# VH-VL binders against COP9 signalosome complex subunit 3 (csn3): the designs that were tried, part 3

Target 1, 171 residues: COP9 signalosome complex subunit 3 (csn3), of Dictyostelium discoideum (Social amoeba) (q54e53r186to356)
Amino acid sequence: AFKKYKKAIEAFKFVITAPASALSAITVEAYKKYLIVYLIQFGSVQHFPKCTPAVVQRNIKSHCKPYTEFVQSFSNGNINDIMNKASSGAEFFQKDSNWGLVKLSIKSTYRRNIKKLTQTFMTLSINDIAEKVSLPKAKAEQFVLKMIEEGEIFATINQKDGMVTFDECFE

## First folded at step 14 (VH-VL; from w3 with heavy chain F101L)

Design y2
Fold by ESMFold2, look of step 15:
Structure y2 (fold): chain C 171 residues (1-171), chain A 120 residues (1-120), chain B 107 residues (1-107)
Amino acid sequence: as target 1 above (171 residues)
Amino acid sequence: EVQLVQSGAEVKKPGESLKISCKGSGYSFTDYWLGWVRQMPGKGLDWIGIIYPGDSDTYYSPSFQGQVTMSVDKSITTAYLQWNSLKASDTAMYYCARLDLFDYGYFDYWGQGTLVTVSS
Amino acid sequence: DIQMTQSPSSLSASVGDRVTITCRASQGIRNYLAWYQQKPEKAPKSLIYDASSLQSGVPSRFSGSGSGTDFTLTISSLQPEDFATYYCQQYNDYPLTFGQGTKLEIK
């Protein structure tokens, strides 16, 4: 599941690293998507793919400013800063038809933060999880249930008291 | 601009079926949850449920589970609310509304409403 | 289910008045509260989210405050277009629930 976007990343890298004498609109669009999909896949700030042409590196900055600012907000892991940068760029992302990818990168951050809790705690209530990851309780529950269903985490939920017990992954 | 345009008013009898629509435009329809809210005459607002057009995932209020069906046709950016058998108590204004930017649970844009009147 | 109780149910005020409407949740909802304005024969309009954040295009005379269970909507200087019914809504837990409404009328 964590490698889901690798094929897409390689396709975007192919477009971005193609030899070029000038910056093309196709390259700009590929780079925008590359930045966000890289965040979804790896959760980290990235630099240009290896072998990106100098003309692309030199000229692409002015076409992608909301995207690079958004991606940079992930460097400190502060979800509030990430949300603020997403909000400030929302109209640009929507116009580019990339808002869905931006939302997925935010969702992937919540999933990673919940995953980290399974590594630190043996049990937490849904309310505890929600507070620790800065989500409404209903949304935190949805993430936990879906992550269990997809095999991303191993846990059981006691419906009576809302306690979640985290298990180790077994064979 | 974001718009949610709902189908016109309906006058029905108890036991009849009904499907009302909500067409979204000016935004990426599949990237936002869409909700339905009921307002009975002279009363407040009741949450019916939310549906995600991207994958048709749904959450219903317990009060409406099994009473109505939400669906979407993303090819025409349209959501539907459907009854198999209307009751007089279903008389109300029905709004569709888009969930907030980050799917937290408040509604940032509302349709104009569809008045449903059920009487014998 | 989290019950949302608004106070008052109705009130009369004059143009220029400062108005305060309160909303109380039956359980803690942190800051996951929104306020809506609904004029007669019109759909609701979002005013405030996250208890205190103003929606784009909403006049600055509207403000929200509170956390936990007690929340307040304030209109600092009423305008003629502000006479409407106001609803709070929590989105911490499902089902999503609304307050019963506060009708703000011309005195």
Scores: ipSAE 0.772, ipTM 0.899, lowest interface PAE 0.7, mean pLDDT 90
Fold by OpenDDE, look of step 14:
Structure y2 (fold): chain C 171 residues (1-171), chain A 120 residues (1-120), chain B 107 residues (1-107)
Amino acid sequence: as target 1 above (171 residues)
Amino acid sequence: EVQLVQSGAEVKKPGESLKISCKGSGYSFTDYWLGWVRQMPGKGLDWIGIIYPGDSDTYYSPSFQGQVTMSVDKSITTAYLQWNSLKASDTAMYYCARLDLFDYGYFDYWGQGTLVTVSS
Amino acid sequence: DIQMTQSPSSLSASVGDRVTITCRASQGIRNYLAWYQQKPEKAPKSLIYDASSLQSGVPSRFSGSGSGTDFTLTISSLQPEDFATYYCQQYNDYPLTFGQGTKLEIK
């Protein structure tokens, strides 16, 4: 997954930074995906790659407003703001066939937030995790289980009482 | 426009197998969870399970685990619910429904339902 | 499992009336509660999600409130097309569970 997104980002950067005398539709679509995929990979907002032509920088934002607003909503870490911008721009994202990427970026954020919990707490209930990351209990549990399975976090879940114990990170 | 179109009514006998379908259109089929809900005659709604067409990940209600099987064919944007051996108690209306935008767990769009009648 | 209990199971009202239906969860579900409307021989229709958010296209006379264990669906002024059965559904935990339904009949 990490390699996948890295390659995608480089491909988009290649398109966005290509010499240009005018803004093209391909560049606009590449930038939309670049914003979301970059967010998925790094968890931060990136506006323009280095060496983006000035003509692209001046004109591209007007074509990507739902996307720039969406990625900007991640700056404060408020999941409600993220959800609001995702909802507000849903029609645009779907029209561009980027809704799947948007959902992935949101899921990535939840995973990051759960991972942060492992750094600050030794033990939490699934309910506590769910509340802290603003998810339904069932969804939070799904995330935790998958993250454990994929080796993203080291934890043990007691199925009887729903208590999650975080193990020491090898990093 | 988002639409879920289900297969027609079925009349079966106990012990027979059955596979009903739900075709999604007007949205990215692989980006949304799809659920199945049972409604017995004159009764309320029972959650059967959900399936993610993108990777066929599934969650079943314990009451339906092992009783039915959910599957999808992404190439034709169709979801399936199947029984290997029907019982009279399986007589009900079966709805497919799309899960919400963020996969929380409520259903925003519903199929028209498939009536399944099982009698000797 | 989380049990959802609606009240009343049935009620009669007249056009123009204010109607209130309640749903109680056996344990805390925060705001992860949805409301559906089902007319005879029709599929359910989504009305409310996240306890108080109105689904797109749903008339503003419908509203939802509550958090934790107690929730309410309100129809401010009943219209002829509102006579139906209403269901609440929690999605905080699996299995997803519905209330038993509230049948709203014309008086």
Scores: ipSAE 0.896, ipTM 0.949, lowest interface PAE 0.5, mean pLDDT 95

## First folded at step 16 (VH-VL; from y2 with heavy chain S28T)

Design j4
Fold by OpenDDE, look of step 17:
Structure j4 (fold): chain C 171 residues (1-171), chain A 120 residues (1-120), chain B 107 residues (1-107)
Amino acid sequence: as target 1 above (171 residues)
Amino acid sequence: EVQLVQSGAEVKKPGESLKISCKGSGYTFTDYWLGWVRQMPGKGLDWIGIIYPGDSDTYYSPSFQGQVTMSVDKSITTAYLQWNSLKASDTAMYYCARLDLFDYGYFDYWGQGTLVTVSS
Amino acid sequence: DIQMTQSPSSLSASVGDRVTITCRASQGIRNYLAWYQQKPEKAPKSLIYDASSLQSGVPSRFSGSGSGTDFTLTISSLQPEDFATYYCQQYNDYPLTFGQGTKLEIK
């Protein structure tokens, strides 16, 4: 997964930084995806790759306002703000067939937040995890289970009482 | 416009198999969970389960686990609900519905429903 | 399983009336509650999500409130097209569960 997004980012950078005398539709679409995929990969906001042509920098923002507002919402660390910007721009993202990527970026944020909990707590209930990351209990459990399965976190869940015990991992 | 179009009404006998369909359009089919809901005649709504068309991940209600099977055909953006052996108690309206924008678990768009009648 | 109990099961009202329907969860579900409207021989329609958020295209006369275990759907001024059955649904935990429904009839 990590390799997948890295390659994608490089491909988008290639398109965005290509010499240009005018803004192209392909560049706009590449930039939209670049913003979201970069966020997924690094968890931070990146507006322009290095060496982006000036003509692109000057004109591209007017075509990507929902995207730029969405990625900017991640700088605040407030999941509600992220969700609000995602919702407000949903029609635009869907029109561009980028809603899946938007959802992945949001999921990535939840995963990071859950992972942070493993570094602070030895044990938490699924309910506590859900409350701390602002998810329904069922969804929080899905995330935890998937993260365990994928080796993103080391934990065990007691299915009887919903208690999650985080195991020590040497990274 | 988001649309879910379900297959037509079915009249079956106990013991027969059945597969009903739900075709999604107007959105990226693989990006949203789809759910199935049963409504027996004159009764309320019963959650059957949800399926993610992207990887066919599924969650069933315990009441329906082993009783029905959810599946999808991504190539035609269609979800299926099937029975291997129908019972008279399976008589009901069956709705497919799309889960919300963020996959929380409420349904924002619904199919028109498929009426299944099972009688001897 | 989380049990959802609506009240009343049925009520009669007139056009222009203020109508309130309640939904109680057997355990805390925070704000993960949705409301649906279903007309006879039609599929349910989403009205409210996250307890108080109005679904797109739904008239502003509909509103939702509550958190934890007690929730309310309010129609500020009943219109002729609002006579239907209403359902609450929790999505905090699996299995997803619905209330038994409230039938709103013309007085």
Scores: ipSAE 0.893, ipTM 0.946, lowest interface PAE 0.5, mean pLDDT 95
Fold by ESMFold2, look of step 16:
Structure j4 (fold): chain C 171 residues (1-171), chain A 120 residues (1-120), chain B 107 residues (1-107)
Amino acid sequence: as target 1 above (171 residues)
Amino acid sequence: EVQLVQSGAEVKKPGESLKISCKGSGYTFTDYWLGWVRQMPGKGLDWIGIIYPGDSDTYYSPSFQGQVTMSVDKSITTAYLQWNSLKASDTAMYYCARLDLFDYGYFDYWGQGTLVTVSS
Amino acid sequence: DIQMTQSPSSLSASVGDRVTITCRASQGIRNYLAWYQQKPEKAPKSLIYDASSLQSGVPSRFSGSGSGTDFTLTISSLQPEDFATYYCQQYNDYPLTFGQGTKLEIK
């Protein structure tokens, strides 16, 4: 499903960049989803696609404020800031039926942070991982196991002491 | 308005099967984990497990593993807890509850409970 | 498994009193602790999450504190509707576990 979000991003770009003399509701909806899905797919921020009409750029921010604030919180990678912006905008995201996408973007951030640990440490306990990425131990374990299963990281978990040993990538 | 509405009270005999339900409304059912909690008469709360309606992934408390089955039908936003063979010790109130906004592990919203009575 | 022990198991108090309930975890859970209120024949209600964060709509007379293994729920000025059983719950590790409860009764 890696290319599922790529197709969606291109569809949203076509709507956002279509020639326009006024901002439409369809464009506002497309931009909201574009911002979040872009984060899920790439882990980075891109506010306006190339060739976005000036009338859209001028007027769209006031309709999407919770989304632009949430997306901007990713610029420094601080998970606490991201979570604070997500919670402050939660009512708006839920009303728009976009809360699931917001949660997926947060989950992708946890995966990136865990992967960074595999590049810095040879071994860590599940407790250490959980503390370093600001998750409950049970959730950190779930992420690690899922990431191993999917081949995102290469590691072995010692079931008796909860120690995780990070292996070298063979690819 | 988030609501979890559970099926009505049940009176059963040991050895019988049972399936109780929890219908979620007022939120996107597949966006949140849903949990089951047991409260025996006059006792505290016991975690049974959690299920994710989005993909039916489950985690059971070890003391309930193999004793009950959690399932969902996301087309009707309903979760189920079922026993193949009830015991008298299964007599309790059973709650469904939605996990918190970020899936950390506490419960924001609770159903009204389903009383299950198992007696010979 | 992480055992959660509440103290006291029951407590009598008058309207207007300050009430303190404690919860101790058998091992460190950082700040992953929630408090619930349950009235007779009713479902539990979430009060506090993350040890000290007040759930939406919960009166400010409720507060929580602590981290690691020792946690406290405080009601600054008891109201008639506060007579209930209170449970703590840890969510650092599976299985998720609850304290045995503290029953708060009128004198």
Scores: ipSAE 0.777, ipTM 0.906, lowest interface PAE 0.6, mean pLDDT 90

## First folded at step 17 (VH-VL)

Design i1 (from j4 with heavy chain D57E)
Fold by OpenDDE, fold request of step 19:
Structure i1 (fold): chain C 171 residues (1-171), chain A 120 residues (1-120), chain B 107 residues (1-107)
Amino acid sequence: as target 1 above (171 residues)
Amino acid sequence: EVQLVQSGAEVKKPGESLKISCKGSGYTFTDYWLGWVRQMPGKGLDWIGIIYPGDSETYYSPSFQGQVTMSVDKSITTAYLQWNSLKASDTAMYYCARLDLFDYGYFDYWGQGTLVTVSS
Amino acid sequence: DIQMTQSPSSLSASVGDRVTITCRASQGIRNYLAWYQQKPEKAPKSLIYDASSLQSGVPSRFSGSGSGTDFTLTISSLQPEDFATYYCQQYNDYPLTFGQGTKLEIK
């Protein structure tokens, strides 16, 4: 599920690492998307692709401050910090038509956090899951159901009492 | 500027079909959930459902499940609410509203509403 | 379904007054509560989200508080444009549900 952005990342890397004597607008836009898509794909902070021209490295940060701050908020894994940086930079992201990507990166973080719960607990209520990952109950349930459907986690939900049982995966 | 513009008032008879519209602008239409809310005359707000324009994923209130159909046309950034057979009890103001920035479940922007009157 | 009950259903106040409206949920909804303002023949307007966060563009005289089941909307100093009906709404669980509304009218 987290592998579908690989092609996009490579495309952005191609643009960002292209030989350049000066920073271009296209490179800046590509870097913005690269930062967010990389988070979606890997859940980790990424600053520059390998072989990024020095002139790009020196000048690009001043054009991407909301993005770099947002990406940095993922370093400590605190969802509240992520949400705060997303909110504070929302106008900038929306202006660049990257808000959808930002939301996807946040969504991917919630999914990762839910998946971590499956490694620690055998059974949790949907309410407990929601509380642990800081989501509304309905949203948490949607994520869990989608993750089960996509095979990201192995679990069953008792619709009567809202209890989620995480199944053992034998690969 | 975020705007939701709804279609005009409708006067219908019981048994007739109806499709009202809500056009979004000033934001990326496919990035936000859109909801519908009913308000009967002189009454409070009733949630009908939400739809995600990106893939048309929907959630209906149980009270409205099977009674109405939500849809979208992304090409013109327009959402629709449809009845196949109207009832007198469907008389109400209908609002479309954009779901919040993070899709949690509150509505940050609202259309002006469409008044639907169903009478014999 | 989560039932939302507002109190009072109607309230009369004067300009400059401090006004408080309460909203109670039938079960715990943490901080997933929103407040809306609706003026006559107008669409609702978002005021507060996440129980206490002020929506952009909303005057600072509006504030929200509470968590769990009990919530309050406060207008520190009522202005003429604040006479309207106010609704709370929970978004912790589906179906999304609104309070019955509180009509704030001029005394």
Scores: ipSAE 0.918, ipTM 0.959, lowest interface PAE 0.4, mean pLDDT 95
Fold by OpenDDE, look of step 17:
Structure i1 (fold): chain C 171 residues (1-171), chain A 120 residues (1-120), chain B 107 residues (1-107)
Amino acid sequence: as target 1 above (171 residues)
Amino acid sequence: EVQLVQSGAEVKKPGESLKISCKGSGYTFTDYWLGWVRQMPGKGLDWIGIIYPGDSETYYSPSFQGQVTMSVDKSITTAYLQWNSLKASDTAMYYCARLDLFDYGYFDYWGQGTLVTVSS
Amino acid sequence: DIQMTQSPSSLSASVGDRVTITCRASQGIRNYLAWYQQKPEKAPKSLIYDASSLQSGVPSRFSGSGSGTDFTLTISSLQPEDFATYYCQQYNDYPLTFGQGTKLEIK
């Protein structure tokens, strides 16, 4: 599921690394999306693609401060910090029509955190999962169900008591 | 500015069908869940359900499951709530509301409401 | 379902008064609680989310506190425009549920 953005990242890299004598609006927009999509794909921070022109590197940050601060918040793994930066920059992201991507990057973090639980525990309640990943119970359950449906994790949920059993799978 | 504009008041008879609307603007319509809330005359707020306009994923309150249907038309950024057969007990104000920034489950913006009156 | 119970159902106060409304959940909801204000013949307005976070544009005289099962909405100094009905709502679990409301009237 995380690999579907690979093509988009390559397209953004193409734009960002194009020879340039000055910073263009297209490059700025591509960089904004690149930062967010890169997080979705790899779960890590990447500020500049290789071979980004020096003129772009020097001038682009002033146009992308909410984005750079947001992606930097992923470095410490604290979901609260991520949410705070997302909230603080929400107006800016929405203006650029990138709020959907921001939300996807946050969702990807929750999915990664849930997946990590499957590697540590054999059984957890939905409540325990929700608490561990800092989500409302209903939202945590939605994530788990969706991840099961998409084959991202292998698990069964007992609807009576809310217990989730993680199945062993060879990846 | 985020706005939710709902269709006008409806006066119907029991057994009739009805579809009311809620148009979203000022934000990316497909990026936020929308919910419906019922308020009977002089009473409190009742959650009906939520719908994600991006893929039409829905969650209904058990009390309203099978009683109403939520839908969306993304092309005109409009959400709908419909009844196939109205009852007198359906008389109420119906609000559409946008779910919060992170889809947690509280409503940050509300429509002005649509009054539905069902009487013989 | 999680039942939300507000107290009191109604109260009278004067301009300048400190007002506190309580909301109790039938089970633990951590901090996933919102407060709304509704004036007559108007749609609800979001005031507080995550139990204590103030919604944008809401006056600082409004504050929320609590976690788990017990929550409070406080108006530090009541203004004329604050007379309305207030609702709490949990969003920890489905179905989403509201308190029965607290009507704040002028004394």
Scores: ipSAE 0.908, ipTM 0.953, lowest interface PAE 0.4, mean pLDDT 95
Fold by ESMFold2, last read:
Structure i1 (fold): chain C 171 residues (1-171), chain A 120 residues (1-120), chain B 107 residues (1-107)
Amino acid sequence: as target 1 above (171 residues)
Amino acid sequence: EVQLVQSGAEVKKPGESLKISCKGSGYTFTDYWLGWVRQMPGKGLDWIGIIYPGDSETYYSPSFQGQVTMSVDKSITTAYLQWNSLKASDTAMYYCARLDLFDYGYFDYWGQGTLVTVSS
Amino acid sequence: DIQMTQSPSSLSASVGDRVTITCRASQGIRNYLAWYQQKPEKAPKSLIYDASSLQSGVPSRFSGSGSGTDFTLTISSLQPEDFATYYCQQYNDYPLTFGQGTKLEIK
């Protein structure tokens, strides 16, 4: 269950929605993190929390352009667009010390895409999985192994042929 | 500016232990995998392994599994490569290198190298 | 393990020449191939990733092509600073593996 970020989101919302006469640096930082963490938690985007002050809405977009463009790239689910926006904004995300969060949002997308494969196929090779989710084979294997270890998917891997068999959920 | 600064050259005898270092700066150390690559004199490049400073997860090349140990101290943004008992065949240049932005597996920044000489 | 074989092992060329270096993988690696340049006594530098994408700051005279098992690095008009050893590297599967290198020398 991926519910660990809900408390952080509420803290960011508190900062963003606080009454304000002018846009503060603290609000800008909270909004940047809010956008990405919301995406990690829910897999979708809510650009402004309810009750965001008008002065914040008017003024914040000029400070957060790489972030809003990045989260908007998730709207069609095209991994190439997501990676291109992440790459073009990387310098800004790194200077803000938010590159780690951006990578976590991309990682969450790969996990969701792999999980969808378990709902469609009974068995796939690691190479098939890697091709379908656009990862190097080694990285796809790492995701599958981690997801099995964490209980996110139920599967077994045949090391000889690299075939992954997706198991039924067990009591 | 991203920098990887490695410890100085070492001259050792067979059987001695050694720990060489790679200090990262100019980026968030825990956001990127760091790799080690060996280059024997006059030869090409051999992948040793990669380590993730965030949680110390490692992947070793089979040729080096059990032969060396990778570790990190993230409080000082430093990675280490360690031998318990050096062999003459360990004589080589050792590079640390940072994996690409998305951790796919190529190296975008390299240290200057640490020359290790093992002789009697 | 995926073996990477470069051709030629060395070559001589003059400033202004067009040079092509090839790299073959023992099995399919899709587009997960990088090229590096290494000058004597220096660390390697990344030139190309994804088989054909130039790293930032790499001159446009460098280009890469290929997919699957067969890849090429091309330098369209050699400059004095291009004389070095070039390595390909696959990153599709572990262990990560490099070609044996191609030494590019002044004729």
Scores: ipSAE 0.799, ipTM 0.916, lowest interface PAE 0.5, mean pLDDT 90
Fold by OpenDDE, fold request of step 19:
Structure i1 (fold): chain C 171 residues (1-171), chain A 120 residues (1-120), chain B 107 residues (1-107)
Amino acid sequence: as target 1 above (171 residues)
Amino acid sequence: EVQLVQSGAEVKKPGESLKISCKGSGYTFTDYWLGWVRQMPGKGLDWIGIIYPGDSETYYSPSFQGQVTMSVDKSITTAYLQWNSLKASDTAMYYCARLDLFDYGYFDYWGQGTLVTVSS
Amino acid sequence: DIQMTQSPSSLSASVGDRVTITCRASQGIRNYLAWYQQKPEKAPKSLIYDASSLQSGVPSRFSGSGSGTDFTLTISSLQPEDFATYYCQQYNDYPLTFGQGTKLEIK
């Protein structure tokens, strides 16, 4: 998945930084996807790739307001702000067929937040994890299980009492 | 407009197999989880399970685990609920429903329902 | 499993009345509760999510409140089209579970 998104980012950069005398619809679409995919991969805000033509920089923001606002909501790490901007712009993202990417960016944020917990705690219940990352218990458990399966975190879950023990990273 | 259109009413006998369908439109089918809910005659709502059309990941209610099978055909944006051997107790209305925008676990859009009648 | 209990099971009211339906969870579900409306021979319709958020297109006379284990659906002024069965549903944990329903009938 990481390799896939990295390639996508490079492809979008190629489109966005292509010489241009005017803003094109293709460039606008590429920039929208670039913003979201960049969040997925790096968890940070990136507004413009290096070498973006001036004409693109001056005109593209007015076409991407829901996206720029959504990306900006990641700056403070508040999941509620992110969710609010996602909801507010939902119709725009869906029209552009980018809602799936938006959801992936949000999921990535949850994963990062869970991972941070593993660095500060030795053990937590699924309920505690869910509360700390602002997820339903079932969803939090799904995330933890998937992250363990994928090797993103090292942990064991006691299914009887819902206690999660974080193991030391072997990497 | 988001729509979930389900297949027509079914009249079956005990022991027969059945596969009902739910076609999604007006949204990106693979971006949302779909759920199935049973409503027995004159009764409340029972959650059967949810399925993610993107990779067919599934979660079943323990009460329905092994009793039914959820599946999807992404190419025609259709979800399925299947029985291998129907029982009289399977008589009910079956709804497909789309999970919410963020897949938390509530249903924002519903199909019109498929009535399944199982009688000897 | 989390048991959802609604009260009352049935209720008779008149147009213009203020109606309150309660939903109680057997354990804490924070604010992960939804309300649905179901009219006869129709599919359920989403009304409220996250305990108090109004679904798009739903009239403002509907409101939800509560957190933890006790939740309430309120119709401030009952309209003719509001006579239906209402269900609460928790989505904090699997399996997802619904209340038994509250049938709102015309007096």
Scores: ipSAE 0.919, ipTM 0.959, lowest interface PAE 0.4, mean pLDDT 96

